# VHH binders against Protein disulfide-isomerase A5 (PDIA5): the designs that were tried, part 15

Target 1, 129 residues: Protein disulfide-isomerase A5 (PDIA5), of Homo sapiens (Human) (q14554r378to506)
Amino acid sequence: WMQNPEAPPPPEPTWEEQQTSVLHLVGDNFRETLKKKKHTLVMFYAPWCPHCKKVIPHFTATADAFKDDRKIACAAVDCVKDKNQDLCQQEAVKGYPTFHYYHYGKFAEKYDSDRTELGFTNYIRALRE
Short names: E, the ipSAE of ESMFold2; O, the ipSAE of OpenDDE; V2, 0.75 times the mean of E and O plus 0.25 times the DockQ between their complexes.

## First folded at step 9 (VHH)

Design x1 (from w5 with G100T; framework vhh_7sr4_2; at its last look DockQ between E and O 0.79; V2 from the best seeds 0.00; counts 0 for: pae E 12.2 > 2)
Fold by ESMFold2, look of step 9:
Structure x1 (fold): chain B 129 residues (1-129), chain A 122 residues (1-122)
Amino acid sequence: as target 1 above (129 residues)
Amino acid sequence: EVKLVESGGGLVQPGGSLRLSCAASGFTFSHYDMGWYRQTPGKQRDLVADISSGGSTKYGDSVKGRFTISRDNTKNTVYLQMNSLKPEDTAVYYCAREWTADVTGKWTYDYWGQGTQVTVSS
């Protein structure tokens, strides 16, 4: 059984592996993490979703903009992972991406505005007022 | 409030041309993929053409080579140039914003225009 002498290049790191300011959550830590934050904007996504891929740089930049404010989190949940499917159903996620705002871990509203760094940033700044 | 308004439909002879427009408002147009779909009575909506936010296009097999989708991000408008029209192209044409995929991975369109009638008859 001859091994292929040309190994494929290493896979690109996933969004979760890229070590950004985004908090990547799973069903086991979602509630506890959100309870300690005054304001959390959560992106529910699927890695293969083209619309999600387009938003990821904007959401990541938003998380970076607020990285020094301990009361604010920008978090993401990969709904394709089996261990997250119950969470995404409990949160009534019907499509990707879906953005929810939570106040101290309690669902407050769905974010339906622009999916750009400016849109996210303006929304979060308004919450701090 | 997201709004999509189609225009440019009408009655045309076989072999003729029409240009459809879809004026978009209430969102950052340049960030969204847009599509044109068509529907005849009693049938499902069929993809006619799709254009990504970056300008990449896709066409249904029955319209490839005859229809051209385009967008103008300065006017928040997507267009469908329809050439060499056939009676089979008779339908209501809908502009749609591609918003999200559903939880099963299927594309979800969350906003549709009112539709514009295109009729191709001698």
Scores: ipSAE 0.000, ipTM 0.189, lowest interface PAE 12.2, mean pLDDT 83
Fold by OpenDDE, look of step 9:
Structure x1 (fold): chain B 129 residues (1-129), chain A 122 residues (1-122)
Amino acid sequence: as target 1 above (129 residues)
Amino acid sequence: EVKLVESGGGLVQPGGSLRLSCAASGFTFSHYDMGWYRQTPGKQRDLVADISSGGSTKYGDSVKGRFTISRDNTKNTVYLQMNSLKPEDTAVYYCAREWTADVTGKWTYDYWGQGTQVTVSS
């Protein structure tokens, strides 16, 4: 009855390790990166957060949809990382996920609409108009 | 515009049953966890039941075994079946959309309905 312990499967790659159009930002490059984009939607998240996990595919798909627009970016900040804690506090992140819209690096508003690909896409399209 | 509208409240005798409904609109209902809360005057709003987008449920200790939360994604509606009602269940019941987790992992809710009064009295 002794089970042969099978080696656990290799850990799944983190969102940051995946090849997507999402810009994964940290405290050191956050402001500089945002200033270069007319419109940036930033997802502040925690990897352990179930809500974050649910939204990540939609946010990623949105980033891919706008990947060819040089003026638009979708970015993400892992607030659990030590190096990002100050940044997340400065940006008044109190829960996960939190979505902020930045215009040329300046905070414009919090995104509180539907957290789906369609919701994000519609929002960004409206910003372009 | 996100909107939640509760219904089904009323007056019932102890041991009776009620079924609350919450009609949701303005967002992709099937993607969100939903919850029922209740509040009495002068007291904090307490979680009664929660249902995930995947259908997983959790209940407050005082209602376990008596209340059942469910959802119908085709109707954008979350339900609360309340059986074996007790006087202490008297409260205004609110439907809410779960939105975030704080740094401690506690769930937060961003939208609420207007509430529906449930009164259990002989």
Scores: ipSAE 0.324, ipTM 0.690, lowest interface PAE 1.4, mean pLDDT 93
ESMFold2 (binder alone), look of step 9: mean pLDDT 78; pTM 0.770

Design x2 (from w5 with G100A; framework vhh_7sr4_2; at its last look DockQ between E and O 0.71; V2 from the best seeds 0.00; counts 0 for: pae E 13.0 > 2)
Fold by OpenDDE, look of step 9:
Structure x2 (fold): chain B 129 residues (1-129), chain A 122 residues (1-122)
Amino acid sequence: as target 1 above (129 residues)
Amino acid sequence: EVKLVESGGGLVQPGGSLRLSCAASGFTFSHYDMGWYRQTPGKQRDLVADISSGGSTKYGDSVKGRFTISRDNTKNTVYLQMNSLKPEDTAVYYCAREWAADVTGKWTYDYWGQGTQVTVSS
């Protein structure tokens, strides 16, 4: 009658643990990394956020699409991590996800357009022109 | 440009029905959760109903069993079927695109329509 407890499946790898073209940044390397790129789109996110989970594949695909352009980067900051809380506050992150565009490390504007691969790609392509 | 345009509001007697529509454009509609809110003068805007991109729905307590939110992704439209309307349902109804969660997990919306007036009166 007693069912043997089935071992829970191994946890899925976190976004940061996955091998993608997304630069996962923290407070210590955020500014220095961004300064080296002409165009950086940064996703500030929380792993628990359903909206973040939904957008992550699109953002990842976008990062991969531009992986060969050394002037362009897609980056992500986990705002839930203790070490990143100050950074997220400094960057005025009010919700998740938040997308900021940086030009040579300087905040340029908030991205508030379509959160799809096509949307991100079009945006970055326009920046490059 | 993101646009949300509500329609279908009007004057109806208690117990009547209305169907609101919200036509969306300027974004990939099928990827976003959509919501209906309502507001009366001097009061806060309250959630009426929300529908996820996957079709999951949630409703405000006061409208459960009477209102139904639905969506047609082929038409980029979200609907609010309102049955058994009551005078207390009188408000301006707004369509909104769900965008994010704040730090506490509360859903936030970034785009709103201009609203459509719903008046329930005998």
Scores: ipSAE 0.477, ipTM 0.758, lowest interface PAE 0.8, mean pLDDT 94
Fold by ESMFold2, look of step 9:
Structure x2 (fold): chain B 129 residues (1-129), chain A 122 residues (1-122)
Amino acid sequence: as target 1 above (129 residues)
Amino acid sequence: EVKLVESGGGLVQPGGSLRLSCAASGFTFSHYDMGWYRQTPGKQRDLVADISSGGSTKYGDSVKGRFTISRDNTKNTVYLQMNSLKPEDTAVYYCAREWAADVTGKWTYDYWGQGTQVTVSS
């Protein structure tokens, strides 16, 4: 009888499984959640995307910086999940990551500036003024 | 505002050399992969070379061994040293910033410069 191979280590927790200030949304709650917020920056992503992985720490830190402002949300949508595919199509997501700004749940503009905590926080602070 | 500005193009004779520069601003340059593309009339843009944020390089087959991509993160600049130039290298050369992979895993670019003309003729 051959020896039992060493069991692999457990998988790392996904971004959604981590306890952060980022609101992880799905198609069922996306619109209801966003309409309650004056300002929402939404990251549409795929877990396999290397550029998404580089941005995740920056976006997470941005969410933490605004965690006490009830009118602001930093949200994320995993477009690979089956339950989110219709949403990502409806929002015209063509590549990852894609960042949309919503004002009270209405699409306002695509965010195409620097994908760092400073870039995101400067953008959101300018919206509050 | 993300901005990429190419310079260093011009007219050279076959066998000559040029050095292209791309000055970048409006983003954290050291975090992004960068590339050079070129386009001739009636054709799509073709990859010339790319360089990762960590300095790893990749070249198109037609320029391998003749062109060298490099970057200076302290100057927010990417360079293309073009040696042994041939008439088929005549094109508009574009600097680009990488932003995503498509569903096939191919790297894509989200910002492009204005382009700089390179013309190789006797």
Scores: ipSAE 0.000, ipTM 0.204, lowest interface PAE 13.0, mean pLDDT 83
ESMFold2 (binder alone), look of step 9: mean pLDDT 78; pTM 0.771

Design x3 (from w5 with W99Y; framework vhh_7sr4_2; at its last look DockQ between E and O 0.72; V2 from the best seeds 0.00; counts 0 for: pae E 3.3 > 2)
Fold by OpenDDE, look of step 9:
Structure x3 (fold): chain B 129 residues (1-129), chain A 122 residues (1-122)
Amino acid sequence: as target 1 above (129 residues)
Amino acid sequence: EVKLVESGGGLVQPGGSLRLSCAASGFTFSHYDMGWYRQTPGKQRDLVADISSGGSTKYGDSVKGRFTISRDNTKNTVYLQMNSLKPEDTAVYYCAREYGADVTGKWTYDYWGQGTQVTVSS
């Protein structure tokens, strides 16, 4: 006899839905939020990108490591969302993931070093000096 | 500094074998997907093989069944075992670190080696 298909497991929460120290930004609050932080590392990503998925835990851990420093922020922008497409274009995001460093809201440089917790952490620590 | 250094290229007769190596440094090797590309003068660089950080592999159609990509994370090295070589396999072979995907979903690479010449000729 035909067995009833088991209900699929509930979908895993999105990165944005998870309680982390990462600031999930959109077009409306991107600039204002960044201006309030001396150092912000922003991850531009696509949820479908496996490379993004691999880096997300490391980036999240980095954000948590600096959560008590009010001058430092780790932020993320979902470039797949319709409301963020213009923002991602304006920030010259051509692929995923892309990491940009902002100083008081101004673009400073692209982060192109090791995409690990250690890499991100070392980078941010260097910025503090 | 990220470095990729290929070795193992050379001259071989048709039906012969070569094993290419790519020594990586300057990054956490085990976290990155790696690929081999090849290019002939005047032509575009084509994907030969790709291996994920988890060990999943994919191959170009022309090399399936003949080439094998592998990696040793303890040595920070990616390999390309090339068997049953054909004259059409003659090219400069490049090792590359996979970066991510472009906006269309195509995989992108950010670092390349200097390349190693492979010549298959009788």
Scores: ipSAE 0.578, ipTM 0.791, lowest interface PAE 0.6, mean pLDDT 94
Fold by ESMFold2, look of step 9:
Structure x3 (fold): chain B 129 residues (1-129), chain A 122 residues (1-122)
Amino acid sequence: as target 1 above (129 residues)
Amino acid sequence: EVKLVESGGGLVQPGGSLRLSCAASGFTFSHYDMGWYRQTPGKQRDLVADISSGGSTKYGDSVKGRFTISRDNTKNTVYLQMNSLKPEDTAVYYCAREYGADVTGKWTYDYWGQGTQVTVSS
């Protein structure tokens, strides 16, 4: 197939580097950050997982939709980073993507509904009632 | 609420063709990768073909060049065109929705259709 590939383009910035409304967390700041938020929806992911890559734009748009509400966070944890592996084990993440809802840092439930901006935003609106 | 319904199976002679369809409902079809798997009695389910939401395809070694997977996002349907059928293709064929990956990198599937029987015999 590819005997003489053309020069590769420069790599795109990672999700973390794109400066979105998504709060990218690590093991060192996870608990203290979530404790200060009434509602946090956390996406645990792996960069190599194509299922995660497809959800990223939807989750990012969801974070933007709630950017003006200081009580709400849409957060992400890269479980492949060495510094996050213990956190992802502690949170019982067995596959990617996994979505957890936390209330003031306390695990409340998994999110298992549709993985679109509409699905996420409807869920979060229901939490604000 | 998520439903996957296969159709198009049947009895066919060696060298013949069949087209399988998988009608999907209850979810945003265009967001998900989809696949066809098959199972013969006493064996594990084997990948036949998968297709990403963007149209990229992958095939099991034994069906490359003979089978073609396609999708129509306006009809929420995945197709499997099976040509040059052989007795070894006899199996129940399942449509599946890819959900994610486990920590070892193995694809996970959260919904499967009921299956459609394909039988290739003289």
Scores: ipSAE 0.243, ipTM 0.626, lowest interface PAE 3.3, mean pLDDT 88
ESMFold2 (binder alone), look of step 9: mean pLDDT 79; pTM 0.780

Design x4 (from w5 with F27R; framework vhh_7sr4_2; at its last look DockQ between E and O 0.88; V2 from the best seeds 0.00; counts 0 for: pae E 2.7 > 2, unsure alone 61.0 < 65)
Fold by OpenDDE, look of step 9:
Structure x4 (fold): chain B 129 residues (1-129), chain A 122 residues (1-122)
Amino acid sequence: as target 1 above (129 residues)
Amino acid sequence: EVKLVESGGGLVQPGGSLRLSCAASGRTFSHYDMGWYRQTPGKQRDLVADISSGGSTKYGDSVKGRFTISRDNTKNTVYLQMNSLKPEDTAVYYCAREWGADVTGKWTYDYWGQGTQVTVSS
């Protein structure tokens, strides 16, 4: 009659904890990191947002696709972290996910097209041309 | 650019049924959550039903058990089957594609249809 409680499974690793080609940036290194890349697509996200969760695999795959191009980067900013709140405000992030394209660290435009690997990949390829 | 076009609205008697359709342009329809909303003059737009890309559904309290939201990804179309219609269901019904959430957790949308009038009257 006694129940044998099992320990809950360990939590899944966060996106930041996963080994991917995505650059996880914070307020301290955001600008400096972006300046070193000709093209950077940044995903501003909240871990609690289901829409962010859906896009993360596609964005990650895109980052991996361009991992060997030193001029291109895919980066992510967790806007829920206290240390990133100012950064997200400064970058005019009003919702999640938000995608911004930066050229040598300067904001160029907001990405508002298909949030798929194909969409992101096509966008970045077009930037190289 | 994505266009949403609603159809199927009209005049119906109480207890009647209507089926609304929302046709979406583009090639990535299946990746997005879709929703139906309704609005009466002078009032806010309210959620009627939404359906996730995975097929999970959510309904407003006032329409549960009477309305059914569904989607056909092969046709890039979301549907709203409305049964047992009541006069209080009279409104302009809008289709929307969900984009994300604002900083407070409220859903945001990037595209809306033009709306279709539904009138329930004897």
Scores: ipSAE 0.649, ipTM 0.811, lowest interface PAE 0.5, mean pLDDT 94
Fold by ESMFold2, look of step 9:
Structure x4 (fold): chain B 129 residues (1-129), chain A 122 residues (1-122)
Amino acid sequence: as target 1 above (129 residues)
Amino acid sequence: EVKLVESGGGLVQPGGSLRLSCAASGRTFSHYDMGWYRQTPGKQRDLVADISSGGSTKYGDSVKGRFTISRDNTKNTVYLQMNSLKPEDTAVYYCAREWGADVTGKWTYDYWGQGTQVTVSS
């Protein structure tokens, strides 16, 4: 029996669906998850923003570089999702991408330096010292 | 910190050409999209041309076919070749580094040059 011989290819998985070392957070688990990490760098983003898309490989590689350090997380929040709207407002996200550093879940500072793997990894290594 | 410095402006007759340069400081130039904007008195800055980190270009309607944006990542420089210049091209030309977007979807910029004057006059 034939009903759909040439279906379109399935959509490419989103960043969140790619199962990288990046912790993808939502409003329901954000604070609770961050409290368990000594150092978390969070990328607040919008999937439609090409500036975010350009950074994603660098941020993903950074997460991979620290994947074996249980005290460090690289996390991401999709601010376009309805369930994340209140979180992104509460965290004062005014644009995309925005990078916040949290120490055991407490906001410490905004990261405004280079958006490359080297920039991120140098920053995180300095936090460990 | 990044500094953007435009050069190459000046006085040119209609039909003439100019080549603008924007030199950027710092090692991150190749990672960012860059653009040329222009502003006449009493008006907002208008997009002239934009070039992505990967080399894709976009032009404002009034300059398409006459202007060419390019970049040299080894020299941290973006260029604007302006041909067939018209009096309406008279403006201060700014280069800018794109940073991201605000929550309404407008692009944001973290650095602007101080501008270079282009005057097209008989």
Scores: ipSAE 0.303, ipTM 0.670, lowest interface PAE 2.7, mean pLDDT 88
ESMFold2 (binder alone), look of step 9: mean pLDDT 76; pTM 0.756

Design x5 (framework vhh_8h5u_2; at its last look DockQ between E and O 0.55; V2 from the best seeds 0.00; counts 0 for: pae E 3.9 > 2, unsure alone 56.6 < 65)
Fold by ESMFold2, look of step 9:
Structure x5 (fold): chain B 129 residues (1-129), chain A 124 residues (1-124)
Amino acid sequence: as target 1 above (129 residues)
Amino acid sequence: EVQVVESGGGLVQPGGSLRLSCAASGFTFSYSDYAMGWYRQAPGNQHERVAIISSGGSTNYPDSVKGRFTISRDNAKNTGYLQMNSLKSEDTAVYYCAREWGADVTGKWTYDYWGQGTQVTVSS
């Protein structure tokens, strides 16, 4: 009724809001966070990009697979946010999705192989040994 | 590393057929969100797309080749194909396969790996 009309369901949470093992970074904390990790795989993305939407579940599962290894991070940067514009330009992100591997915060290489949980996890495991 | 390699080009008579192959390595078509495209370039011309197959198997062709060319893939061999039938002299070109990677900042499809090309020559 009028005082308590049933509200529509709340909007689906964004990837960043979903409380996953993915570290969602911004320009203010990107460098400092990555310096503390031996291995970080970073997904630079745009929320509107269909290719990014397809990969998000695979990357999220990858982050969960390594959640107990304190030397490894799977991180994401939303390049559409104003506060990340300078970061994505500095990292030479030309399109989405882009995957960069960082070793103790230093850019090492782009990841260009399979964009599946298995592809990501095999890559990260190979980096460990 | 990531690579695509074309083969199967050659000299053929008008009305003939050829089948081009695109062997992929360093990534897996069937397990990845990558599409494959075939392009051609004749001397003095820019690249023209002649076929695309999405990761889900949907295909698309320009009017210049529709009904004559068929793109497919064999996931067990990690290889794509372009079947070219009813070939015409205007089909003479170097043919390239390309991996479609994602979208640029404007949302346009982008390609990150191209093969070296395979020559197709249609002549009497």
Scores: ipSAE 0.207, ipTM 0.600, lowest interface PAE 3.9, mean pLDDT 86
Fold by OpenDDE, look of step 9:
Structure x5 (fold): chain B 129 residues (1-129), chain A 124 residues (1-124)
Amino acid sequence: as target 1 above (129 residues)
Amino acid sequence: EVQVVESGGGLVQPGGSLRLSCAASGFTFSYSDYAMGWYRQAPGNQHERVAIISSGGSTNYPDSVKGRFTISRDNAKNTGYLQMNSLKSEDTAVYYCAREWGADVTGKWTYDYWGQGTQVTVSS
């Protein structure tokens, strides 16, 4: 009577595993990578955070929009990974998601506005001018 | 520059009603996935979220107030509301409104801006 259960679908790829223009950074390359970019918007996140999940598509789209500008970068740091915990603490990340703007690797300000593609895009465009 | 002002509290008898208002300035509640929540704190107790409304309009209430409290907001006025009906003595507390924007490392929801609160006292 009982039919064989259908195999579960393959697990969804993590954000890091997806082919996007977002730079996924870790403690070892965070500072070095940021210094090479005039403007970097960094998303500090936790994969399990519902708010992070909602914003990730918008942030990814923003990264893709500026992918051809070598002076601009959108980066992400998974703060749940053990190797990134010190980095997230050093950057004073108190919750997820947190967005920081860096100018040639130097912290400039926290982004605390509309967490949509339009919001991020407008912000980055304003930085270029 | 960010400011939140709660109002509408007062003294009411059990079974009575109050409508609280939350006027925000310097930010917009409806941005992205921001949620607006009402919290209360009775003397000696921790803050308790009694209502939340998402940017999309979804609402959630704990069992303690479900069916009695209703959260809403006017995006044009950037103002949140809490309609409280069938008030009980245990509803006595200072009520705050706040923006909910994320989670901490433990999975607890994070919120930031709130005002001085408004006192709600339910007593016969």
Scores: ipSAE 0.365, ipTM 0.693, lowest interface PAE 0.9, mean pLDDT 91
ESMFold2 (binder alone), look of step 9: mean pLDDT 73; pTM 0.744

Design x6 (framework vhh_8h5u_2; at its last look DockQ between E and O 0.72; V2 from the best seeds 0.00; counts 0 for: pae E 4.0 > 2, unsure alone 58.6 < 65)
Fold by ESMFold2, look of step 9:
Structure x6 (fold): chain B 129 residues (1-129), chain A 124 residues (1-124)
Amino acid sequence: as target 1 above (129 residues)
Amino acid sequence: EVQVVESGGGLVQPGGSLRLSCAASGFTFSYSHYDMGWYRQAPGNQHERVADISSGGSTNYPDSVKGRFTISRDNAKNTGYLQMNSLKSEDTAVYYCAREWGADVTGKWTYDYWGQGTQVTVSS
């Protein structure tokens, strides 16, 4: 980040405001949305976290790679938002980023491997078989 | 499944050298958006950082070891290293390799996986 001595850079759209294949969820719709999908990989994140920012392009590309498979979702939850704080506590999110795999809305396991498009896509492909 | 394992500790005389290894499994150090660090703990003390390396290769050291310790990675072996030169008796500790997780809910930088440690003893 280069400092601009005349003015700060203009505001950029948030990840949630961008039109991508990622499902941005909130506490009110999380459970019902996930129950409709055979496989959902959820990224719990904070917008200020630099490690989250590095992963966002990879997770977004993963969502795009599976956009036409109705059984698969790549979803994200902003844990800093007030409306999501109870959800992130219920899901035992202790830090960012955290990746959970859900099978028909039921928590199955934490994803702790490579945070790259290839890592995510290999994982999801293995779940389909 | 995700694991880091330290090795290479031992007894060495003051002024000597030692190379520690950190073998990773279940993830890739340099291309997975994880950083790594080396920490040490002497009896009765908290963990003290002695080196870290970012995914882009940038390294950082505290003044107590700067110029004597060098952190590196071998991507082909998925293994990190800590080269320790000009060792002093105060370097005696258990040395831990750690994977950087990100930030906790308060914004504090944290590591999520640590090994069992490897003992380094510097004595004559």
Scores: ipSAE 0.193, ipTM 0.613, lowest interface PAE 4.0, mean pLDDT 86
Fold by OpenDDE, look of step 9:
Structure x6 (fold): chain B 129 residues (1-129), chain A 124 residues (1-124)
Amino acid sequence: as target 1 above (129 residues)
Amino acid sequence: EVQVVESGGGLVQPGGSLRLSCAASGFTFSYSHYDMGWYRQAPGNQHERVADISSGGSTNYPDSVKGRFTISRDNAKNTGYLQMNSLKSEDTAVYYCAREWGADVTGKWTYDYWGQGTQVTVSS
């Protein structure tokens, strides 16, 4: 009478495993990658953070919107990874998510505006002008 | 520029009611993105969260105000509200509206924007 338990659905792919226009950066390539872009918006996040999860689709969509612009990048750093902890500390990440704008690899400002696709897109468009 | 402005405070007798408003600008209180919380601070005390609403609409209240306070949002007006009923003298405080920032490294929820606050005084 006991129905065979259905195999649990396969785990959802992580954000990093998904094929998006978001550059997933680590401590080893963070600086070098950012230096190659005029404008980079970086999302520092923790996978366990529900607030990060809510914003990820919007940030991803933003990255896709600018995927054809070689001067612009949207990047993400998983601060929970051991290899990224030093990086996140160095970048003064105090919580998740945190958004930083970099100009040719140099920290310019923290993004504190609307955490929506529209917000991100408007911000980046303004930078491009 | 992100800004939050609280209003609606005042002097009220015990058992009375007040409705506080939290007008947001520079961002949108969206049910899909931001949580909102109301905090209060009485003289000599730390900030106390009296209400919060998640992006999904879930609300939480401490026992001290449960059943008396109600937090809500009007997305069209980009405004949060705190309906306070059956007010007590111990409810006297400056009330602040806060936008959820995220979580700290320990998983604690953090808030980053609040306004000047609005004074609520409950006295006979």
Scores: ipSAE 0.429, ipTM 0.731, lowest interface PAE 0.8, mean pLDDT 91
ESMFold2 (binder alone), look of step 9: mean pLDDT 73; pTM 0.728

